VH-VL binders against q9vpl3. Designs and how they scored, part 468

Target 1, 224 residues: q9vpl3
Amino acid sequence: RGKINIQRPKAPHYERARVVAVTQPKYPELPKAKSCFKTRAERTQQQQENPYNEIIAREVRNWLDHSRLVAFFHLSSITADDIFRVRVQLHKQNLHLKSYGSKIIEQAVKNTRYEAIVPLFHSNHCIVFSPDPEKTAALLRIVRRVPQMVLLGGIVEETMLSRNQLVAYAQMPGLHAVQAQLVQTLSQAPGHLIQQLQAHQNSFVQVLDVHAKNQMNEETPKST
Key: E = the ipSAE of ESMFold2; O = the ipSAE of OpenDDE; V2 = 0.75 times the mean of E and O plus 0.25 times the DockQ between their complexes.

## First folded at step 17 (VH-VL)

Design D190 (framework fv_anetumab; at its last look DockQ between E and O 0.34; V2 from the best seeds 0.70)
Fold by OpenDDE, look of step 17:
Structure D190 (fold): chain C 224 residues (1-224), chain A 121 residues (1-121), chain B 111 residues (1-111)
Amino acid sequence: as target 1 above (224 residues)
Amino acid sequence: QVELVQSGAEVKKPGESLKISCKGSGYSFTDYWIGWVRQAPGKGLEWMGIIWPDDTFTRYSPSFQGQVTISADKSISTAYLQWSSLKASDTAMYYCARDYGIYESYYFDYWGQGTLVTVSS
Amino acid sequence: DIALTQPASVSGSPGQSITISCTGTSSDVGGDNYVSWYQQHPGKAPKLMIYEVSNRPSGVSNRFSGSKSGNTASLTISGLQAEDEADYYCSSYTKSSTPYVFGGGTKLTVL
């Protein structure tokens, strides 16, 4: 009994081949799933509101609403390891580094006071959140280690700040120090004002005295 | 009050190893960069590098990269500068300083008293 | 290489005002107003006198002032005193591989 070569089956007899050909189930051509050729535009439109995106967007809103300090950074070519190291250092200072997609950010800030930040998120970015605005200096010290983190701006006490403004804010003495300085300045102001007011009064009195003396001298009759 | 205290003067021979120290006090040691600055006799100041003491992240000047090692022990608020093999050209005053700058602003607000290193045959 | 150029020496009489210049070779020097000035007396550590072009640390005399025009930063000392005789170094942030650079230093002599 010849070993049936399973690798090269003998062609069936012509009649059998005909029957097999006619009895082969014609499977309807699966409609070429339009899904594979969906234009980039259709794919972007059918981005079904991923329920996850909504959840993440809510998270972002929550962070924005509860943070007194928010800093936005552009990320150039940076390694995951570098990001992790920075994240750890920031975390030690109660600074929370997060990264979100641009679409998520757009969704999160839509119809909110933060909508103006959307243009900052056209590229790779990260956000640092903190409940403490006094940590701005600490933040900016830590991020020095990563030149790839470029400061774009931030939000401090619900006020949007440019990059330069945020840096300037970080350089300012603490609120208490500023208040103390203000109080000192204000406390000194009355002294100067009093001096100036007194100076004017004194000058006026001097002028009046001179005038009075001059009048007295004119009234002294030349005793012939 | 913020203070940086450096180790005493060192006299060494070429080829010897050396580690000098800088102890910080009066501030949170792990929250500020510490830098090292070299000043050769009769010469100007040279920036060597900086260290973040908390995780010992370091950045060196290209001129000093591989020539020295900057390290820190946060447990004792001390930064170190070390050589594996000293050269006569390493003869200089070495200063540690606290970098108080933020982001792109680099400046040293407090300085150690300096450590004189003399390398002579 | 980014370098800061200072005059080697400057002199003035007591009570005068003198200016020390610090000029960067690149537009990258001082672009962001990150120039600092240090005073160093003989045998002493440097002391920060000015940071970020024009800011004075606490304890520094108001006789010291900083300014910048173009690529040139300037330290001005008004009412020159004998105690002001020292070496002065400018420094700046650089966007290069070396984030921080010192000038060559200026010896100030009070006549």
Scores: ipSAE 0.867, ipTM 0.942, lowest interface PAE 0.5, mean pLDDT 87
Fold by ESMFold2, look of step 17:
Formats: structure tokens, sequence, C-alpha cells
Structure D190 (fold): chain C 224 residues (1-224), chain A 121 residues (1-121), chain B 111 residues (1-111)
């Protein structure tokens, strides 16, 4: 792994995904779609009381290990039907929409280069995982239907990317050259990526809160 | 090789229904948004709405919400624009177009040839 | 209000450079908002000339360039040719209630 030109590069991810599926707990689990849509307070309380925090943290580690694409989004208020329909569309492209509490994320990325992502999970959020980095454009096309999902940034081929870098990655030929340059930059200035992600989160949350409220007002409160 | 082929010109009377079509080929039809754009005679372009063909999720311009129905049949790679009751003001050229944008980008990279709809009493 | 304003017409001689403006607000043209440009010859469907402010699709001449400053986007056509005579429309994604709008259009006449 580490090279894009590996014969059937998805086969190792396929087998690893099968192992993860087989080892998942037997318990009746809470619906993952509902977990993604719960309020911040409910998610925090539920995660604090969940007896299987280490099992969930292992799930996150497994997703990170098997995902060559990870995208982070802020998620503002959205109906269960809208997020479910997006999840279905993403799943058809091997894109997996999930949400986890910040404590779980912190536990999952402990002692890794990804510890810096934890602040992104203090607010309402969702994450998209995929073994297929070529699906970044498909992801970004599908999420257009939900302005409530605000892109914060991501990880591609184990390299952390800002929002703008991830969008550029999705559109740029010669992706290996861009990825190599970004890895070199991040190793020299690791704090820069976190600052960019947090700045984008603050700016885009404000703008999309206004857009979401405007769209809700247009669609809903028309009497007569 | 991407092509959008629209149904032929229509001449209708006020109050009649109409459904015009836009068939996509040369690409994965269910992986891209399709938009509809109106152009009244001698006038500019007006965005009407977009559809995600795989599950028929739609978003309409406020000017056209409730005035027209956008739909799709993915089994034949076809999007539709439909009126339940035409008005003389619906006389226009109607284009379908593929929306290739990602995230916060919206732009139509391929356009159909247009369908002229004439509504006269 | 999300009105995009274009001049009704512009003209230029062959070989000249001309610029077509598209003025909106900070919520539609300004900031990080995207603008695209379309060319439409009489009786033809529109053709995408510029997307995401300044990008050319493949097959569009490098004589066409896009830019923006503040709340105004610009399409610049250098080395005018007779075939450039057409209507030109800008469009934007808005972060308000109307997610996609066109400008009123600009008729370019090549003298």
Amino acid sequence: as target 1 above (224 residues)
Amino acid sequence: QVELVQSGAEVKKPGESLKISCKGSGYSFTDYWIGWVRQAPGKGLEWMGIIWPDDTFTRYSPSFQGQVTISADKSISTAYLQWSSLKASDTAMYYCARDYGIYESYYFDYWGQGTLVTVSS
Amino acid sequence: DIALTQPASVSGSPGQSITISCTGTSSDVGGDNYVSWYQQHPGKAPKLMIYEVSNRPSGVSNRFSGSKSGNTASLTISGLQAEDEADYYCSSYTKSSTPYVFGGGTKLTVL
C-alpha cells in the first residue's frame, strides 16, 4: 500500500472491510443514521454512557486504516429523511457517512499524526470514509443537495488536506504530484492545516446557517 | 461524446398539459445533476431547477416552484419537464443541461439542443 | 436581493480586447462565490466558456479569460473575431434563497 498503481489496489481494502464487518459486535446497535443526526448534547451524553467506547474507537481506527479518502463536514440542522437519502446516494459510490463523539475520535487517533482533527468534532459533524480516493468528486457532487453539510477538509492517502486542497484534489489531473507536495508541506508546518480547518469551519458555519434558515423559510412558512 | 437530446417542438393551447424530455448519453446519467433553463422569446436565460436523476431529488427556483414538475426515469436516462396546465407565458425555448459542479460550484457543461414550446390561443 | 447586472451591449473591432462585467453582491458574486460565463449564438444552445470564475473548459480558446474583483466578475475576450459576436450570460451560485441565477445577458457586437 502507499502506491496508487498497485494491481487491484482495492482488494486489500475489500478483505480488510470484510474482516471489520465480521468482527462487529453482535449487540443490537443503535441505528448509525440516527446517531449521525442527534444533537451535540445527546451525542455527548450517549457516548459518555456507552459501555463500548473502546469498541467504537476501534471502529474509527479501522475506518481510518481502510479509507484512502476521509472528508470532514460540519452538519447543521437537517431532517432525518434528507440525511438518509444522502447516505444512500453516498453508499452507492462506496462513500460511508458516519458520526462519532469527540472523545471517541480522540481515543481513536491517540498517538497518531491525526490527533489534530479532534477539535473538528466539538460541534455537530459528520465524516465520510471511502477506500476510493477517486470518488472525491462524486462525494462533493452528491453533497451539493445538502447545504447543511459544510466541508471542513479531509485526509487523502494519509495526507491531511484543507477544504480548498481537497476540492482541488478532486479536480486536478496528476493527483500523485499534488499529494507529494502536500505531505512535504504538512511535515514542515503541521499547525497550519489545523488553523485552516478551524477558520473554514467558523466561516462556513456562519454562512450556511444563514442559507439553511433562508431555505427553510422559503420552503416552509407560506400560509395560504 | 456527452450528448443531451431533447424532444421536438410543441405547439399547445392554454390549459393543456405537456411533458418534454431530455435523454442523456455518453456518460453515467445517474452520477450528475440535470438542470432546466428557460429562455422566453428575445429574453435571457432563467434557471428553473435541477434534479438528481437516481432518486429524483429536485430543487426549484422560487419563480418556478409549483409551476412545473421536474422528474426523471433513470432506466432510460431521461429527465422531464412537465406542466399540468400551460399558460401563454410558458411560450419559450427550454434547455436541459448537465450540471458538472462539485460542492459549492454550479455550472452547465453540456446543453441539449432546446425544445421550443409555443402556447397560443 | 440577488440581481446580477450586465451591460445590455458591448462592441469592439476585430483584434481588440473587450470586457463584459457582471455585478452582484457579496452574497452572490463577491467573496469566494463562483461565477460562470456562457456564450449563446442566435438559434443555438448556450456554451460554457468560463467556470468557477476563471477556469476554461477544454476546447475554449485562451482568448477568453475570467476574473473578479469585489462584487464584479469580468469576462475578457482578447483578439476579437467575428465568431465572438453573440450573447453572453454570467451566472452565480448564491448563498441565499435562490441557489443559481443568470445575469440579464450582454450582446457583443463585432464591428
Scores: ipSAE 0.776, ipTM 0.883, lowest interface PAE 0.9, mean pLDDT 79
ESMFold2 (binder alone), look of step 17: mean pLDDT 90; pTM 0.932

Design D191 (framework fv_anetumab; at its last look DockQ between E and O 0.41; V2 from the best seeds 0.71)
Fold by ESMFold2, look of step 17:
Structure D191 (fold): chain C 224 residues (1-224), chain A 121 residues (1-121), chain B 111 residues (1-111)
Amino acid sequence: as target 1 above (224 residues)
Amino acid sequence: QVELVQSGAEVKKPGESLKISCKGSGYSFTDYWIGWVRQAPGKGLEWMGIIWPEDSFTRYSPSFQGQVTISADKSISTAYLQWSSLKASDTAMYYCARDYGIYESYYFDYWGQGTLVTVSS
Amino acid sequence: DIALTQPASVSGSPGQSITISCTGTSSNVGGDNYVSWYQQHPGKAPKLMIYEVSNRPSGVSNRFSGSKSGNTASLTISGLQAEDEADYYCSSYTKKSTPYVFGGGTKLTVL
């Protein structure tokens, strides 16, 4: 019973902040600068925070590598309660809402196949990760309650999709919708996709090979 | 089969309270928005509000904010429309409807049969 | 709060094509904004006929089509049948307005 609570004037935010703090990992915060000269403690703290940036960048890389659905949003000003409620609703659908500093994102994707996403992080943003690409419709239905989240685009099955392409994907059923979008994209601009497929571990080559063989050996199938 | 089944017709006096229901079946109730739409006798359709049943997040039309309460009980797949004090102007048909849209698309694909509320004055 | 204007009534003979208009503004009908259409028979709940300007849900006859030009959306019913006699409502949404604004409705009479 020796707990001392300094936060007295805003009980509802205090209670919600306690719940959020328990469910989230703790990260160290950088100290404030107090003089024109760096002290020994300030130099040590800055050195300690370099490994922190690498740890967080590795977390981002792990999310990108293990998520079949990634959606990028611009995030306007929003209350902590509103973003928390959205995070809970998304989490119930195995959709994981994250925010990272733009420098950490740049560090995470440097020299990777995802370097093209860096311009999306020049302004305030958030990212949704999921192993379940069929949850794209659920994502886009839930975010209707937060106009502050503006869809920019995403990645589905290692394929970069524009905002309009991601919405179209969401209106089609699961894995078949991914295959249909890839076939349509390849038919319209086949040269643009080859370089990105070579950077990925052959997931799209299987789809292309099946498509080419079907067209040579069978009647033209209809697409949905 | 997707169904929205509403509670039966009500005849009330001004000042009485009322709670009408809309039970969804044949789909995952907590994965879709539910809206309430009013139609006064001989008049058109008016949107009243919408609810996300999983956590009861609501949005109200400005015309109905503070006039009604929209709620849900996800354990029985049921949404509710409630008045604390009815007025004669509340006499209307009330529909619930499922919204199937994503992102910037909003439309009602399935509708309940309606609940007629008559308030005598 | 945003008004969508529909004609109060429209009539046509069996086999004719008829068009019902829904006029709004650039903020609710024009541009990239979506419009939906609902049919309501007397004593019945509304039924979705067209969503996202021009899409037909499954089970809606291809005699119904939707289009948009400028700030006016249109519902076209070809090959009119007696069963088409009903009230028709348009609706729209933008992030700048309430999610579901309905037009005043149009009574279609099949002569």
Scores: ipSAE 0.773, ipTM 0.881, lowest interface PAE 0.9, mean pLDDT 79
Fold by OpenDDE, look of step 17:
Structure D191 (fold): chain C 224 residues (1-224), chain A 121 residues (1-121), chain B 111 residues (1-111)
Amino acid sequence: as target 1 above (224 residues)
Amino acid sequence: QVELVQSGAEVKKPGESLKISCKGSGYSFTDYWIGWVRQAPGKGLEWMGIIWPEDSFTRYSPSFQGQVTISADKSISTAYLQWSSLKASDTAMYYCARDYGIYESYYFDYWGQGTLVTVSS
Amino acid sequence: DIALTQPASVSGSPGQSITISCTGTSSNVGGDNYVSWYQQHPGKAPKLMIYEVSNRPSGVSNRFSGSKSGNTASLTISGLQAEDEADYYCSSYTKKSTPYVFGGGTKLTVL
């Protein structure tokens, strides 16, 4: 009994082939799913809000709402290892480095006061969050180790700052130091004011004395 | 008060190894970069490199890359500069300094007193 | 190598105002405001006098001032005193492989 070659079945007899051809179920052509012709715009709109994206967006909002310091960085060709190392160093300072997709950020800040940050997220970016605005200097010292982290700007005490403004903020003496300086300046102000006031009074008295002397000299009758 | 105290003067021969130290006090040692600066006799200041003491991340000047090793021991707030094999050309004053700068601003606000290294045959 | 150029020496009489220049390129001095100045007396460590072009650290005399124009930073010492006789070094951030560069130094003599 010849081994049936399962790899090359012999063509059926003509009559059998005809019967098989007629009995083959004609499956209705699946309607060309309109979905294949949906424009990129329609596909992007129908991107079912991934429930996962909503969760992440909420997380981002939570970070924004609870952070007094937020810094935005562009990442230029940085390795995962470098990011990790920086993350560890930042974490030791209670600075939290996070990375989110642009779409997530857009969703997170939509209809909020932070909507203006969306244009910053066109490429690879990371965000550093902190509850302590005094850590801005520490942040900017740590990121020096990674030139690929380019500072774009930030939010401090709910105020959006440019890159330069954020750097300037980091360079400012602490609130207490500024207050101390203010107190010192204010404490010195009365002394100067008193001096100026006294100077004017003294000048006035001098002028009056001169005037009085002149009047006395005019009233002294030349005793002939 | 912020202070950097360096190890004493060293007299060595060519080929010898050397490790000099810089101890920081009066501030959080791990929160600031420490730099090393060389000054040859009668010459100017040369930036050698910097270290982040927390994890010992280092950056070197190209001129000093592979020529010296910068390290730190955060437990004792000390930074080190070391040579595996000294050359006569290594004769110089070496300063450690705290880098107080932020982001792209690099400047040294506190300096050690310097360590004189003399390498003579 | 990005070099900062300083005059080798400057001199002035007591009470005068002198200026030390530090010339770099657009990649250092001409860029962001990251120029620093150091004073070094003979046998002593350098002392920071000016940072970020024009800022004075605490304890530095108001006679010292810094400025920048184009690719040239300047240290001005007003009311020159004998104690000001020292070497002065400028420094700048560079965007290249070496983030920090010193000038060649300027010897200031008070005549």
Scores: ipSAE 0.858, ipTM 0.937, lowest interface PAE 0.5, mean pLDDT 87
ESMFold2 (binder alone), look of step 17: mean pLDDT 90; pTM 0.930

Design D192 (framework fv_anetumab; at its last look DockQ between E and O 0.39; V2 from the best seeds 0.70)
Fold by ESMFold2, look of step 17:
Structure D192 (fold): chain C 224 residues (1-224), chain A 121 residues (1-121), chain B 111 residues (1-111)
Amino acid sequence: as target 1 above (224 residues)
Amino acid sequence: QVELVQSGAEVKKPGESLKISCKGSGYSFTDYWIGWVRQAPGKGLEWMGIIWPEDSFTRYSPSFKGQVTISADKSISTAYLQWSSLKASDTAMYYCARDYGIYESYYFDYWGQGTLVTVSS
Amino acid sequence: DIALTQPASVSGSPGQSITISCTGSSSNVGGDNYVSWYQQHPGKAPKLMIYEVSNRPSGVSNRFSGSKSGNTASLTISGLQAEDEADYYCSSYTKSSTPYVFGGGTKLTVL
């Protein structure tokens, strides 16, 4: 555990921004002086647009519910080719690079423990999802090639982590990484033992064969 | 056990081409950066460049860009350093090394044994 | 300026504590920047001794420690032993076109 400092989470005023957001009204209010009612056509059109946004918001909810690792990045200007190549490299590690509008993110995390992440999406961004938190190191190794992706923080095992905390987490062997290493070691150890037993068995059979031939030669009777 | 094994020493004349190799074993070769480092006789270490072996993405030091080619063959877990026309000033020890750093951290945790390249008339 | 400056040589007696400095700038050593240290015995490849300022890889003696103050990183070797005699290089990341930079190296002599 190299340079780990989990005692002091660093967020870019994330906790303070969360408090400010709670004190703001979350509901729209139409001006009473102008009119409390819209035309039927305007209300019908507004209602139609909400269901399509909800479908995409459900997709985001599904990613959040099934991802034990979520990482948030600011994304500055980058070529389509560069971001595509990074997406491919991430996908090979079961890391899924996505981008969604801030309104869709807000709708997706409504009434969840993750409502506090909404301020992170007021600027250009991208998100990486994965079911495997042990892939955090792989993620941060791959993104080194694109300085346009600036780490903001993440969520690991339902715990929000600052940028520094997420980097520190990535450098520790996780429980899954330790368990995976143990399984791999045990699998290789039985394989090596089987190979050694096979070699000893073959050597033993060969020695028995030589001894049997020698016994046959020793017992060859003489004739008068 | 993580190991990087480099090709043997080379004695060459100016103008000849050369390709030296670095084979990684004991780890997932395509999951880590591989760098090349030069050390001229009696001198310090110089970074030459780095490669992501899975898709061959490379970055070169400005001092070496256009003078060498870094490549990889992921199917045999091997990285390469190549010259099209050697100079006497290319005489040096060349190391490959695995970069284990993440995000804004860069360091080489395992090094090859080195390949001595001697270029003389 | 991306250069990393190390003393050319340092010496100490067995059992002593010695420190090797690596001075750069706020762009490569200061602030949140990371420094690593490598040991190189004659005829051998470099070996990573310290990464990210103060972390030791597995298998590196706890006699080796790293620290940083301002724009200077330091490698400290306590309980100096004959096998510690080697060349030592610091290295840092830089946002310039040369993302890896090495110091000029320090020759450590024991006795």
Scores: ipSAE 0.750, ipTM 0.869, lowest interface PAE 1.0, mean pLDDT 78
Fold by OpenDDE, look of step 17:
Structure D192 (fold): chain C 224 residues (1-224), chain A 121 residues (1-121), chain B 111 residues (1-111)
Amino acid sequence: as target 1 above (224 residues)
Amino acid sequence: QVELVQSGAEVKKPGESLKISCKGSGYSFTDYWIGWVRQAPGKGLEWMGIIWPEDSFTRYSPSFKGQVTISADKSISTAYLQWSSLKASDTAMYYCARDYGIYESYYFDYWGQGTLVTVSS
Amino acid sequence: DIALTQPASVSGSPGQSITISCTGSSSNVGGDNYVSWYQQHPGKAPKLMIYEVSNRPSGVSNRFSGSKSGNTASLTISGLQAEDEADYYCSSYTKSSTPYVFGGGTKLTVL
């Protein structure tokens, strides 16, 4: 019995070929599948709100709402290893480095007071969250190790700050120190005011005394 | 009070190894950069490098890269500067200093007393 | 090489005001306000006098002031005293592989 060459089956007899050809199920031409090339517009519209994106967006909102310090960084050609090392150092200071997609950020901050941050997220970025605004200086010391992390700005106590403002904030003495200084300055102000007020009064009294003395001297009749 | 105390003066010969120390106190040692600065006799200040003591991340000046090693032991709040092989040109005063700057601001607010290293044949 | 240029020496009489200049480039002094000044007495460690162009640390006399114009930072000492005789070094952040650079130093003599 000759080995059936499964690689080159012998052509069936003409009659069998005819029967096979007639009995082949004509599958209805699948409607020309609307070219899977959904226009870029249709693909962008049908971006089915990935339920996962909603969850992540909610997470981002949660971080924003519970953080008193938020710092935004641009990442320029940074390695995953470098990010990890920085993350570890930040974490030791209760600073939480997170990275999210721009679309997620947009979704997260849509119709919120934080909507103004969206333009900061056009490229690779990371966000550092902290419940403690006093850690701003610590944050900015740690990120020095990675020049690829470029500070864009931040949010401190629900106030959006520019890069320069955030740096300036980090350089300020703690709230208590500033309050103490204010109290000291305010406590000194009345003393200075009193001194100035008294100085003017004393000067006025001196002038009046001089005037009175001069008048008395003029009224002393030259006793001939 | 913040204080940096350096090891004593060293007299060495060319080719010898040396490790000098800088101990920090009065602050959280791991929360600030420590820098090393060289001053040759009668010359100006030269920035050598800095270290983050928490994980010993280091950055060197190009002039000193490969010439010296900066390290730290956070357990004893001590930073180190070491040479594998000293040269006569290494004769200088060496200062450690705390870098108090933030982000792109680099400045040293507290300095050690300095360690004089003399390398002579 | 990013260098900061200082005058080699400056002199003044007691009570006078003197200014020490530190000239760099747009990549250091002319950039952000990251200029510092140090005072060094003979045989002593440097002392921070000014940071970030114009800020004084606690304990530094108000006679010391810092300013910047263009690519030149300046340290001004008013009411010059004998104790002010020292070497003064400027420093700046640089956007290079070396983030920190010192000037050449200025010897201040009080006459």
Scores: ipSAE 0.856, ipTM 0.936, lowest interface PAE 0.5, mean pLDDT 87
ESMFold2 (binder alone), look of step 17: mean pLDDT 90; pTM 0.931

